VHH binders against Growth hormone-regulated TBC protein 1 (Grtp1). Designs and how they scored, part 25

Target 1, 359 residues: Growth hormone-regulated TBC protein 1 (Grtp1), of Mus musculus (Mouse) (q9d3n8)
Amino acid sequence: MDPAERAQAARARVPRIDPYGFERPEDFDYAAYEEFFSTYLVILTKRAIKWSKLLKGNGGVRKSVTVKRYVRKGIPLEHRARVWMAVSGAQARMDQSPGYYHRLLEGESSSSLDEAIRTDLNRTFPDNVMFRKTADPCLQKTLYNVLLAYGLHNPDVGYCQCCAQKPGSSAGLRSSLTGMNFIAGYLILITKNEEESFWLLDALVGRILPDYYSPAMLGLKTDQEVLAELVRMKLPAVAALMDGHGVLWTLLVSRWFICLFVDILPVETVLRIWDCLFNEGSKIIFRVALTLIKQHQEFILEASSIPDICDKFKQITKGDFVTECHAFMQKIFSEPGSLSMTTITRLRKSCRAALQAQS
Short names: E, the ipSAE of ESMFold2; O, the ipSAE of OpenDDE; V2, 0.75 times the mean of E and O plus 0.25 times the DockQ between their complexes.

## First folded at step 11 (VHH; framework vhh_etentamig_d1)

Design p2 (from n1 with W53R; at its last look DockQ between E and O 0.92; V2 from the best seeds 0.85)
Fold by ESMFold2, look of step 11:
Structure p2 (fold): chain B 359 residues (1-359), chain A 121 residues (1-121)
Amino acid sequence: as target 1 above (359 residues)
Amino acid sequence: EVQLLESGGGLVQPGGSLRLSCAASGFTFSDYAMSWVRQAPGKGPEWVSAISRSGSYTDYADSVKGRFTISRDNSKNTLYLQMNSLRAEDTAVYYCAKLEYSGDRPKYDYRGQGTLVTVSS
């Protein structure tokens, strides 16, 4: 069959709305997705069987070497909320805090917090059928409640506005530096539970990624500089290119970190990354970033200008390498080599100090 | 509407081999991942193996890995299972299934009579 006929046949078979409620863009490669998903369905079939046995025989989910290995191979969607809650510590926090989330919602919010959240609701996932005002139920109210409760829970949060334009040119969408609304939205889609989403957001924002969403965003800025140093250590040719053009890594990767790859990588890949992020913590972000850069090193090194470098960094987040999420996740644990939390902590200390000297 | 016809079963001694076939009709065979599922007497269904639509990716239950090989011939609309080093515990009715995803999990669409494999001394 010629490529045009194959593409049209795939478009008829693959739903325009993905399993998470997102409309696929007009330039979505339905044929490539169909081939990817046929392979991934075989993988999911075995994972479902393995996880079913693990969850029945073990009497629950506990962090262990076995659970870590299973999480790295992927959590089936049917178990994802339960496993995320367990391995992140969010379940324990929720159990220790009866009524707390609902008491936060009973409190009075400032007009500035309320207005910031409501502004972001209009921009959050306009391409998702469950977040549209016409949906019944509409998840915008759930998202409002989670973000409001978190802002009251952690007053130091400098709430940010974040959205991304789909590659298929969804009209009226624009990217933003914010990430909490996108993160909370994904949590709501996976857990289908308002309070669990709050506690998972707390695990991410309060413990795994501290100081990412404060007004100064010092943790976020620090980690982007840590990536720059890791690239100097592991991918020196790329570092030399960036230095030669005077490009700041923050320009290239800020949305990767602040949005945790939401609207950057395919949804299946983002969820696999988050599986590991909840279990193993922030080192996963660096493993993903280093893997993307290392895989496309020759392509990046072809760049001859700052705009060209930016374009290449946008392009490396697309295509089969990231769409084939199972193979991609295997590579994030092999391609970067050794990467310890001790190394990351040391780099964070020095990079933070350098940033504070600048300000 | 989907038709699946399994064949190739029989009586075999431990250590022996069999090749199962599944003739598919009523759907475009090459568009779907396929699976083998088996059911021993008095037991629930057990997943055996699966293969992607093109045949480029395969996987197996731990109990059969290294002994069984799944394959397909899309020009003949046929799924195969080569079974080597057979053991008594492999005794079951073997079904082929069209593999699909429903909601949040994989689902098997199997509708044939199956083919009986008996491994005994």
Scores: ipSAE 0.798, ipTM 0.943, lowest interface PAE 0.7, mean pLDDT 88
Fold by OpenDDE, look of step 11:
Structure p2 (fold): chain B 359 residues (1-359), chain A 121 residues (1-121)
Amino acid sequence: as target 1 above (359 residues)
Amino acid sequence: EVQLLESGGGLVQPGGSLRLSCAASGFTFSDYAMSWVRQAPGKGPEWVSAISRSGSYTDYADSVKGRFTISRDNSKNTLYLQMNSLRAEDTAVYYCAKLEYSGDRPKYDYRGQGTLVTVSS
């Protein structure tokens, strides 16, 4: 068969809408996807058996060496919500707070919060059929509830501050809100439960990624600088390129971090990242970023201008390397090398201090 | 109609070898990942091995890893399982299955009668 014929045949076999409700782009390589998925299906088969055996035990999923290993190899979709809830601590918090989510929703919300959320709803996954207003069930409604509840739960998050008309902070707040919407959306897609989505969101925003979505976004800015330092340590040529051009890392990786790679990487790859993120914490974000950069180091080093650098950083998030989620995940644990939490914590401290000194 | 016809089973001594075959028809064989599943007497079905549609990727249950080899010939619409170093615990009816994804978990489509493998001294 001619490559064109194969491509056409694949397009006929692979649904335009993916299992998560997203419309595939017009330039989607159906043939490549089919090949990938055939391989991945074999992987998923073994993983399903392994997880089933692990979960048949009367004991809740607990953090262990075994669980860590299994999580790195991927959580089957049927168990993903349950495992996320368990390893993140979200389940425990939910269990300790019966009715809390519903009470939040019964509370009075500010008109400003409502407006902010509604504005973001319209921008959240326009290419997802499940988030359409006409969808049944309408996940947009679910998303609204989750975001509302969280905005009420954590008033320090940028959603609530958008309500405080301070004129100057509007642009940063919008970006932070957009990221949270995407995260919440994916949580909803996986859990299919509002309350669980809320508690997982709480785990991510409240514990795993503190200050990412605060008005000052100090945590996010800090971690971007941490990445810069890690790149300097591990990829000095890339660091030299960035420094030589005076490129701010925030221009390149802010969306990676704030969206936790949602809408940056393929859905399945993001979910695999999140599997590890919930289990191992924010270190995974750096592993992913470093792996992307390292894998494409030569390509990046060909850049001759800031726009070119930006373009290359967009390109490295596309293609077979990131689509092949299993191989990709293996790479994130090997390519960056050693990345201890001690190192990250140290760098966070120093970078944060530097940022505060500049403000 | 999807048809899967398993063959190659028989009686073999421990340490012996068998090669199973599965003839597939009624669907585009080359478009699907395939699996071998076995069922021992009194036990539930056990996944044994799987292979991607092109044959570029294979995986095995831990119990058979290093002993069994799955392969396929798409030109012949045939799936194979080379079984070496057979053990008594490998005694089972072996089924060929089309591997699909139901949206949340892998699904096995069993259409054949299976082939009996008996490992006994």
Scores: ipSAE 0.857, ipTM 0.949, lowest interface PAE 0.5, mean pLDDT 93
ESMFold2 (binder alone), look of step 11: mean pLDDT 83; pTM 0.828

Design p3 (from n5 with Y101W; at its last look DockQ between E and O 0.87; V2 from the best seeds 0.79)
Fold by ESMFold2, look of step 11:
Structure p3 (fold): chain B 359 residues (1-359), chain A 121 residues (1-121)
Amino acid sequence: as target 1 above (359 residues)
Amino acid sequence: EVQLLESGGGLVQPGGSLRLSCAASGFTFSDYAMSWVRQAPGKGPEWVSAISWSGSYTDYADSVKGRFTISRDNSKNTLYLQMNSLRAEDTAVYYCAKLEWSGDKPTYDSRGQGTLVTVSS
């Protein structure tokens, strides 16, 4: 077949709804997807075999050098929930807390928390058939329960949501809640289990992402400045461009950090990133960000204005480089070079101090 | 009806070579990734190798990597497995299979009768 005939045939063969329930966009390249997925299916087949052998052990999945290697090469979708629960510590927390999640749901919620969640539910994943009010089962109730329970579990986040709205703007409240509702939504889609999703959300928000969702959001602000310093160290031409235009990094990358790349990168790639995030922690976010910037350094350097820089940063999250998720994940562990938790901890300390001195 | 006809099996000495073929019909061969699976006596099925629809990407079980080569000819609707440096543990019935995605895992349930490979001194 010529390319035009193959494109038409692909549109007829590839379902408009993806395996996770999302409608594909109008401009989706169905032929490119089929080419990608035929390759990825071979990769997934070998990973499934390797993981099946690993999981035959009676001890379950525990953090180890071997598990780290396997996670970096990808967790098969059929095992993803089990592995995430194990390597994140969420399984242990759930086992130690019998009945706790359900007791949270039996408690009284504040009127403002309840209404904030309900307002955002109608806007969460409108392009996913399983989150529509007409779906059977409809995952909106599940998402509501997970978000409500988490807001009650961690009142600092709940207080931020209630009081975050700025006069004349709702960006503060929606920013915090929107990030968590996207994250919780993906967790629900993968685990198909309400309580497991709650404990995985707690692993991310409560332990892995240091102080991202509190009222001051000091951890989030700190990590955006840490990225700026890493770019200064590893990609000085890009840093010079940003300095020359006076660009604030939060303008470019805030959603990358607070939403963990949901609605920024393709679903398959986000899930592969999350595989590593649950096992190795927040340094994965920096590896992903640096890889995106380094791969597109020459393209970014062509920018002539702040709006142009913003447009380029949006564009670098699209295309084959990020769609071909297996190759992308290989690059996040080679392209940034060495990046230790010791370095990140040092930079966090200095960046936090600088931010606090500004106020 | 999907039909896969494996051939090329036989008795071969250790260190020898053999080429398996699989003729496909009843579906559009060039639209599917393909796989080889083997089953030794007294063992469960073992995945051997897979190839993308165009042939551009291949991969192998660790036990055969470097010794076996999967290939395809879409103009002939035929899948191949070149088997070199054969060992006694390669003795099995070899099946070709259509590789598909179930929504959460790869499947290779559509396969033929198989062809017997015996590696013996």
Scores: ipSAE 0.778, ipTM 0.937, lowest interface PAE 0.9, mean pLDDT 88
Fold by OpenDDE, look of step 11:
Structure p3 (fold): chain B 359 residues (1-359), chain A 121 residues (1-121)
Amino acid sequence: as target 1 above (359 residues)
Amino acid sequence: EVQLLESGGGLVQPGGSLRLSCAASGFTFSDYAMSWVRQAPGKGPEWVSAISWSGSYTDYADSVKGRFTISRDNSKNTLYLQMNSLRAEDTAVYYCAKLEWSGDKPTYDSRGQGTLVTVSS
């Protein structure tokens, strides 16, 4: 079959709306997707069988070497919410706090929080049919509730600070809010449960990614600097390029981190990342970032200006490498090499201290 | 209408070999991943092997890994399963199935009538 014919045939067979409700872009390569999915379907089949067997036991999903291995190979969609809830500790917290989520929603919210959330709602996944106002069920409503509850639950998060009197931090707050709504949206898509989404959000924002969404975003800034240090250690040529041009890493990777790769990488790839993120923690973010950079090191090193660097960093998040989620996930565990939590913790400490000294 | 016709089954001694074939029609065979599944008497269906549309990727159940080989010829719309080192526990009706995504999981419900493989001394 002529490549053109194949492309046309694929376009006819592959729905424009993906399984998660997203409209595929006009320039979507249906043929490439079909090829990818055919391969991935084989992988998913075996994974489904393995997970089914693992979960048939009356014992809740517990962290283990086996679970770690299985998670790295991907969690089938049918089990993903359950596994996320279990390995993140969200289930335990939910179980220990019966009715807590509902009580949050019954509380009085500030007009500022409401407005901030509503503003974000309108910007959250405009290309997703399930988040449309006319959708039934309307996930936008669910998203509102989850964000509201979380804003009330964690007042240190930027949503609540909109309620707090400090006029000057409006720009940082907007950026932090933009990431959380996307994260919450994906959680909702996977769990199809409002309360579970809240507790998973709590796990991510409250435990796995501390201070990412605070007004000062100190945790986010810290981790960006940590990445810079890791790049210096592992990819010295890239580090030299960045230093030579005086490029701030925040310009390149802030959205990667704050959105946890939502809208940066393909949906399935993000979900695979999140599988590991919930199970192994924030280390996964660095693995992903390092893998992207390492894989495209030569390409990046061709950059001759800051705009060019920025453009290349955008480009490396696209294409077959990131679409092939299974291969990609294998790479994130091999390409960066050793990345211990001890090292990350040390770097976080030093980078955070440096940032605080500059403020 | 999707048609899948399995063949190649029979009686074989333990340690023996069989090659199953599946002739596909009624759909664009080369566009779909395919699977072999089997059902033993008194047991539910068991996934055995799958292959991507191009044949570039294959996978196997742990029970048959290293013994079975799945392959395909898209030009002939045919799926194959080479079964080596057969065991008594491999006794089953073997089905060729179109591998599809249904809802939130893969499915192989579109299958033929099957071919019986009996491994007995």
Scores: ipSAE 0.755, ipTM 0.913, lowest interface PAE 0.7, mean pLDDT 93
ESMFold2 (binder alone), look of step 11: mean pLDDT 82; pTM 0.816

Design p4 (from n5 with D104E; at its last look DockQ between E and O 0.91; V2 from the best seeds 0.84)
Fold by ESMFold2, look of step 11:
Structure p4 (fold): chain B 359 residues (1-359), chain A 121 residues (1-121)
Amino acid sequence: as target 1 above (359 residues)
Amino acid sequence: EVQLLESGGGLVQPGGSLRLSCAASGFTFSDYAMSWVRQAPGKGPEWVSAISWSGSYTDYADSVKGRFTISRDNSKNTLYLQMNSLRAEDTAVYYCAKLEYSGEKPTYDSRGQGTLVTVSS
């Protein structure tokens, strides 16, 4: 069959709305997706069977060498919420905090907090049918509740902290909410459970992503500089290009870190990354970033200007390399080489000190 | 109307070989991934193997990996399962199935009537 006939046939077979509720864009490559999914369906079939056998034990899901191996190969969607809750520690926190989430929702919110959250609701997933005001049920109320509860739970994050330091300023609110609203939205889509989404968000913000969402965002800025050092160590030609143009890494990768690749990489790939993120922690972000850069090193090195570098960094997050999520996930555990938390911790200390000396 | 007709089953000694075939009709065979599923006496269905629409990717249950080979011939609308080094525990009715996705999990409920494979000494 010629390409035009395959494209028309694929468009007729592949739904316009994906399984997560996202409407596919006008330029979506339906034929390429169908080819990918025929392969991925075989992969998912074996994973579902392997996980079903693993979960029949009555001991519950706990961190182990076996669970780590299975998580790296992908968690079936039907088990994702349960496994995320278990391996992240969110289940334990929820079990030890009966009624806490609901008591947060009984708390009084300010009009400025309410307006900031509602602004984010308007911007969160307009291309998702379940987040539109016409949906029944509409997930905007669920998202509002999770974000409200989290803002009350952690006043140093999001609306309350930004308002206290700079009343009326939207700059800090936009930064912290851009990441959290997308993250919370995905959590809601996967768990279909408001309280579980809150506790998973807390696991990410409180443990996995140290100091990413504070008003100064020192942890986020630190980790972007840690990536710069890792690129210097592992991909020196790219580092030389960046040094030669004087470009700052925050211009290139800030959304990768603050949004955990939401709206950067395909949904299936983001979920596979998050499978590992909940189990293994923040080093996964560095593995993903290094893999993207290493795979496209020669393309990046063709750049001749700062705008060209920025454009190339946007382009490397698209295409078959990231759409074929199973192969992509295999590469994040091989291509970067060794990457220990000991190394990351040392780099975090030195990069944090350098950032504080600049301020 | 999807129709799947399995054939090639029979009685074989342990260590022997057998090749199953599945004739497909009522749909464009080359557009779909396919699977083999088996059901032993007194047991529930067990997934055996699957193959992508082009044949470019295959995988197997751990119990049969290295002994069984799934293949397809899209020009003949036929799915195959080559079974080598057969064991008594391979005794089952073998079903050819169209591999589908529910939006949450893979399913292989669209299957034929099956072909019996008996491995006994």
Scores: ipSAE 0.777, ipTM 0.936, lowest interface PAE 0.9, mean pLDDT 88
Fold by OpenDDE, look of step 11:
Parts: sequence; structure tokens; C-alpha cells
Structure p4 (fold): chain B 359 residues (1-359), chain A 121 residues (1-121)
Amino acid sequence: as target 1 above (359 residues)
Amino acid sequence: EVQLLESGGGLVQPGGSLRLSCAASGFTFSDYAMSWVRQAPGKGPEWVSAISWSGSYTDYADSVKGRFTISRDNSKNTLYLQMNSLRAEDTAVYYCAKLEYSGEKPTYDSRGQGTLVTVSS
């Protein structure tokens, strides 16, 4: 078959709307996707069987070497919410706080919080049919509730502070809010449960990624600097390029981190990352970033200007390497090499201190 | 109508080999990943192996890994399972199945009668 014929045939077979409700772009490579999915389906089959056996036991999913191994190989969609809830500790918190979520929603919200959330709702997944106002059920409503509840739950999150700060400081806060709505949206898509989505959001924002969404975004800034240090250690040529051009890492990777790769990487790849993120913690973010950079090191090193660097960093998030989620996930655990939490913690401490000294 | 016709089963001694075939019709065989599933007497169905549409990727149950080889010939609409080093526990009716995804989990569509493999001394 002529490649063109194959492409056309694939387009006819693959729905325009993906299983998560997203409309595929006009330039979507259906043939490549079909090839990917055929392979991935085989992988998913074995994974489904393995997880089914693991979960048939009367015991809740507990962190173990086996679970870690299985999570790295992917959680089947049918079990993903349950496993996320368990390994993140969200389930335990939910169980310890009966009715808490509903009580939050019954509380009085500020007009500013409401407005901020509504603004974000309109920007959240415009290409997703399930988030349309006319959708039934309307996930936009669910998203509103989750974000509202979380804003009330954690007032230190930028959603609440936007309400208190003067109109001029709105730009930084808007950026922080833009990440959380996307994260919450994916949680909703996977859990199909409003309360579970809230508790998973709490796990991510409250425990796994501290201070990412605070007004100062100190945690986010810290981790960007940590990445810079890791790149210096592991990819010195890239570091030299960045330093030579005076490129701020925040320009390149802020969206990666704040959105946890939502809308940056393919949906399935993001979900695989999140599988590990919930189980292993924020280290996974660095593994992903380092893997992307390392895999495309030569390409990046061809850059001759800051705009060119920026463009290349956008490009490395696209294509077959990131679409092949299973292979990609194998790479994130091999390519960066050793990445101990001790090292990360040390770097976080030093980078945070440096940032605070500059402020 | 989807038709799957399994063949190649029989009686074999432990350590022996068999090659199963599945003739597919009623659908575009080359567009689908395929699987072998087996069912032993008194047991539920067990996934054995799967293969991508092009045959570029294969996977196996741990119980058969290293012994069984799945392959396909899309030009002949045929799926194969080479079974080596057969064991008594491999005794089962073997089915070929079209592998699909329901959106939540992989599903098997097997409409064949299966082929019996008996491993006995």
C-alpha cells in the first residue's frame, strides 16, 4: 500500500475523538498512531492480566516492589483511578475525612475565586468534547467543583490569592492557575469521580509538588533550577549551550512542570508518567525532562539562538519518541541514570536558598 | 461475519512440539492485533500470546515465554503459534482471538471452535 493510501485508510479507522474526549488535530498522523496502538494494545493485554491478578487479592493496593514494577509498566485504565488513589495516599485521606469535600462545596466562596475558576474553565480543554458546556454529563461543572473545593481547602494556592492581590500582579497568578485546571481536568477524566479527583489533586499539589502553585511559585522555580543543575551534571554540553546563550530554564520547562506535561505530551504518555508520579513522587518529573533533553541532545546543540533553543525544546515534546509511551517510560528509568532522592533533596535545598537570597 | 478457524492441535508427548494455525476471515486481518487464548479442562480461559498487526511486536504469558512463538502471515490471513517444549500443563483447547480495545480494557473476540492440544506421556 502506498503510504498515502495507508494514511487515508488509517484516518478512516481511527476516530477523530480519542478515548478521553479530545479531538485529534488536523495534522494528526493516524497511520503512526494506528501502528503505535496496535503494539500498545498487546502490551496493555498483558498488563491487564497482571493487574487483574494482583488486585484479586482482598488486600488494598500497597506500595511494594511488585507494585512499583507494575506501575512503571503502566496501569490499565480500568484500574488507574483505584491505584492512583491507593498509592498516593488520597484514599486514606478521603476515608479519614468523610463528608469533607461536600462541606467545602457548601461553604461560602469569594467572588474572586469564583471568577478566577470560571475564567480557567473556559480555557480548559477546548478541544475536549466532554468539557463542553453542552456535554452530558458536563465535566466543566465537575471541574468547577473540584477547583472550588481545592481553592477553599488550600487557600495558599494561587486561586485564593488572586482574590486578595491588587489587579497588577495578576500575570504570575494566572500562569499558576492555568496548570492546575489542566491537572484537575485529567484527574476527572481518569477517575470519573469528583471527590476522588479532589483528593488526588490534593495529593499532587499538597504533597508531591509542594509550592508549585503558591503565589510565589517557589517550589516550581526551585525545581526548574534543580533541573538546570541536573543538566549541568549529566548533560554538560547542553548546560554550556544554555549558559552561553543566557537562557532561563523557566522559559523552556515551566509549562512542563506546572502542567505536569498535560497538553505537552500525548495523553497516554502523560498518564503513564502520572502512574509513576503518584507512586514514586516528583522525581519522575526530572526523569522525564532529562530523558527528553538527553534523547534530543544533538538536536538541541544545533541551536544558534534563544528562539531556536525554545523552538527545539517545543519540538522534542512531539513525535514518535513521546508517542511510544511504553518505550518512552523505559527510557526515563534508564537514560537519566542515577537520580537519588538524596541528590534531589540536596539540590532543592541549595537552589531554594539561592532563589530566596535573590528575592 | 468474523470467522476464526483453529487447527494443528493433537496429542503430543512432553517435550514435543506443535504448530497451531488460525485462518481468519470476515474482517481485515492485517488491521488487527491477534491473540491466542487457551482453556484447560475445569479452568478459565488463559491468555497465551498476542501479536501486533504487522507482527513487529509480540508478547507472551510468563507460563509460555521462551517456549511458544506467535507469528502471522497477513497475506494468508493466518495466525500461527509454534509451541515447543510442551508440558502437561499446556493441555488445553487453544483459541485464536481478535484483539480489541473497549476503551477500558483489552477484549478478545474469538468465534472459533478451538483446537485441542493434549500433552501426555
Scores: ipSAE 0.850, ipTM 0.948, lowest interface PAE 0.6, mean pLDDT 93
ESMFold2 (binder alone), look of step 11: mean pLDDT 81; pTM 0.809

## First folded at step 12 (VHH; framework vhh_etentamig_d1)

Design ko (from p1 with Y57S L99S Y101S Y108S; at its last look DockQ between E and O 0.01; V2 from the best seeds 0.00; counts 0 for: pae E 11.8 > 2, framework grips, placed apart)
Fold by ESMFold2, look of step 12:
Structure ko (fold): chain B 359 residues (1-359), chain A 121 residues (1-121)
Amino acid sequence: as target 1 above (359 residues)
Amino acid sequence: EVQLLESGGGLVQPGGSLRLSCAASGFTFSDYAMSWVRQAPGKGPEWVSAISRSGSSTDYADSVKGRFTISRDNSKNTLYLQMNSLRAEDTAVYYCAKSESSGDKPTSDSRGQGTLVTVSS
């Protein structure tokens, strides 16, 4: 069959709206997607069977070696919210806090917090049919409530949006609320539940990724330096390239970390990453980053300038390597080699101390 | 601005039953015929069933006739598919579709996100 005819036929067969409500872009490769999804559906069917057997057991979902293995192989969409709530500790927090979320929504917000949230709402997922004002239900209100509640729950986070509005700031740094709107949006799409989304957001922002979203962003800055050290340890040729050009890692990976790969990697791949992030914690972000860099090491090493390095880092987040999410997830657990939380904790301590000595 | 949201999928044993729902918005639901389409693992889309605007006429693919029942509730803007006597061959992602015709085949331009039905022991 003629490649143009194959592409046209695939466009007729593949839905324009993806399973999460996103319109596909005008240049979307429907033929490549159809081939991917045909294969991935086999995987999804196998996972559905295995998870249904697991979930019929008396033990339910609890952290275990078995659950970790199942999570790494993928959580079926119909069980994702339940599993995330269980393995992250968010369910326990919610159960211990009856009425708390709703009392936060009864609290009064400042006009600056309200305006920051509403600005982010207008930018959040304009291509998602569930976030349009004409949707019923429209998820913008749900997103507003979750972000408002979290800003009241953690006031340090709410302050960051005001700093991003200062005149003359051309650094391109994003406010903590801006990153959180994408995260909360995905949580809402998966859970379809305001309160669960709030507690999952709290699990991420308050426990898994501390100080990513505070005004100083010390946790985020620390983890970018930890990645630099991990690259130095595991991928010395890449580290030499970065050192030789004097590249700041924040230029390359800040959105990867602060948005947890939302709008960087395909939605299916992001959700598979988040499955593991909720169960195994922050080491997952380093495994993903190292895998992207290692897979494309020779391509990155061809760079001749800082702009070229930046361009290559944008390119490595696209293509079949990341679209084929099941194979990608297998590689994040093999390609980086050993990577323990003990190692990450040591590096965080060292990098944080170095950053604090600068200030 | 058509919005279709399927639900009700899951794992069921052969011989079992499931009821799928499709919540519709962004158009006058009662003015359009509706359809179900499915995609089995490794295969292309297959038309399953269609229902007229009022619900007075229905049609089914031979492979599901007698086992599946399409219905709609125009007051709730919801399309349904009752699936009985399920077989392993019914394993698929099921999509609801807004049809430009009252006919037996969906248009491919207006579909929901899909819901996975798995039939296995």
Scores: ipSAE 0.000, ipTM 0.393, lowest interface PAE 11.8, mean pLDDT 83
Fold by OpenDDE, look of step 12:
Structure ko (fold): chain B 359 residues (1-359), chain A 121 residues (1-121)
Amino acid sequence: as target 1 above (359 residues)
Amino acid sequence: EVQLLESGGGLVQPGGSLRLSCAASGFTFSDYAMSWVRQAPGKGPEWVSAISRSGSSTDYADSVKGRFTISRDNSKNTLYLQMNSLRAEDTAVYYCAKSESSGDKPTSDSRGQGTLVTVSS
């Protein structure tokens, strides 16, 4: 069969809407996806069997060496929400405060928070059929509630401040600054549970990630500098390129971090990353970033200008390497080499201090 | 299919007591926190009370705190709401719901048909 014929045949077999409700782009490679999925399905089946056996035992998923190993190999969709809730501690918090979420929703919200959320709703996943206003059920309503509850729960989150800037500030900067709506959206898609989504969001924003979403975004800025240091240590040629051009890492990776790779990497790949993120913590973000850069080091080093560097960093988030989620996940645990929490903690401390000294 | 069947509602005088029950089926009852929600005529849904999966933790709206008690029996797949010192303002249709259910319109997948509680002299 001619490659063109194969492509056409695949397009006929693969639905235009993916399992999570996203419309596939016009330039989507259906043939490549079908090939990928045929292999990945075998892996998923094996994982489903193993997880089923693990979960049949006395009810509670606890952090263990076995769970860590299983999470790295992927959590089946049917168990993903349950496992995320358990390993992140979200379940425990929810159990300790069973009415807390509902009380939040009964509270009075500020007009500014409401407006900010509604603005974000219109921007969240326009290519997802489940988030359309005409969808039934409409996930926009769910998203509104989750974001409202969280805004009330954590008033220190700069959600309102970033949105309250005057209508003239570029709509693009606002969406890029909060990223929280996209994270909440994926949580809703996976949990199909409004309250669980809230508690998982709390786990991510409140415990796993340092102050990424504060008005000052000091945690986010810190981690970007930490990545720069890690690149200097592990990929000195890339570091030299960045330094030589005076490129700010925030221009390249801010969206990676703020959105936790949502809308940057393929959905399945992001979910695999999040499996590990909930279980192992924010270190996973660095592994992913370093893996992307290392895998494409030669390509990046061909850059001759800042715009070219920016374009290359966009391109490395696309293609077969990131689509093959299982192989990709294997690479994030091997390619960066050793990355201890001690090192990360040390770098965070030093980078944060440096940033504060400059302010 | 998730099924929630509320019962125990009725007419009661102010200061009186009622006990509501909710029979759950079609899902693993013990895996979910549960809530009571009520809707008064002409008003939106109001969250009333919640209970954790194991029943070890409970919470209440301020309007019912000290008067209502939520409990569950996981062996019977049943949720309860003991309502004491009932007031006229407690008049509403009471719904049993999984915790994932917002105070929005009851759905067949998250709420039952409800049971009417009328507090009147």
Scores: ipSAE 0.030, ipTM 0.555, lowest interface PAE 2.5, mean pLDDT 90
ESMFold2 (binder alone), look of step 12: mean pLDDT 80; pTM 0.808

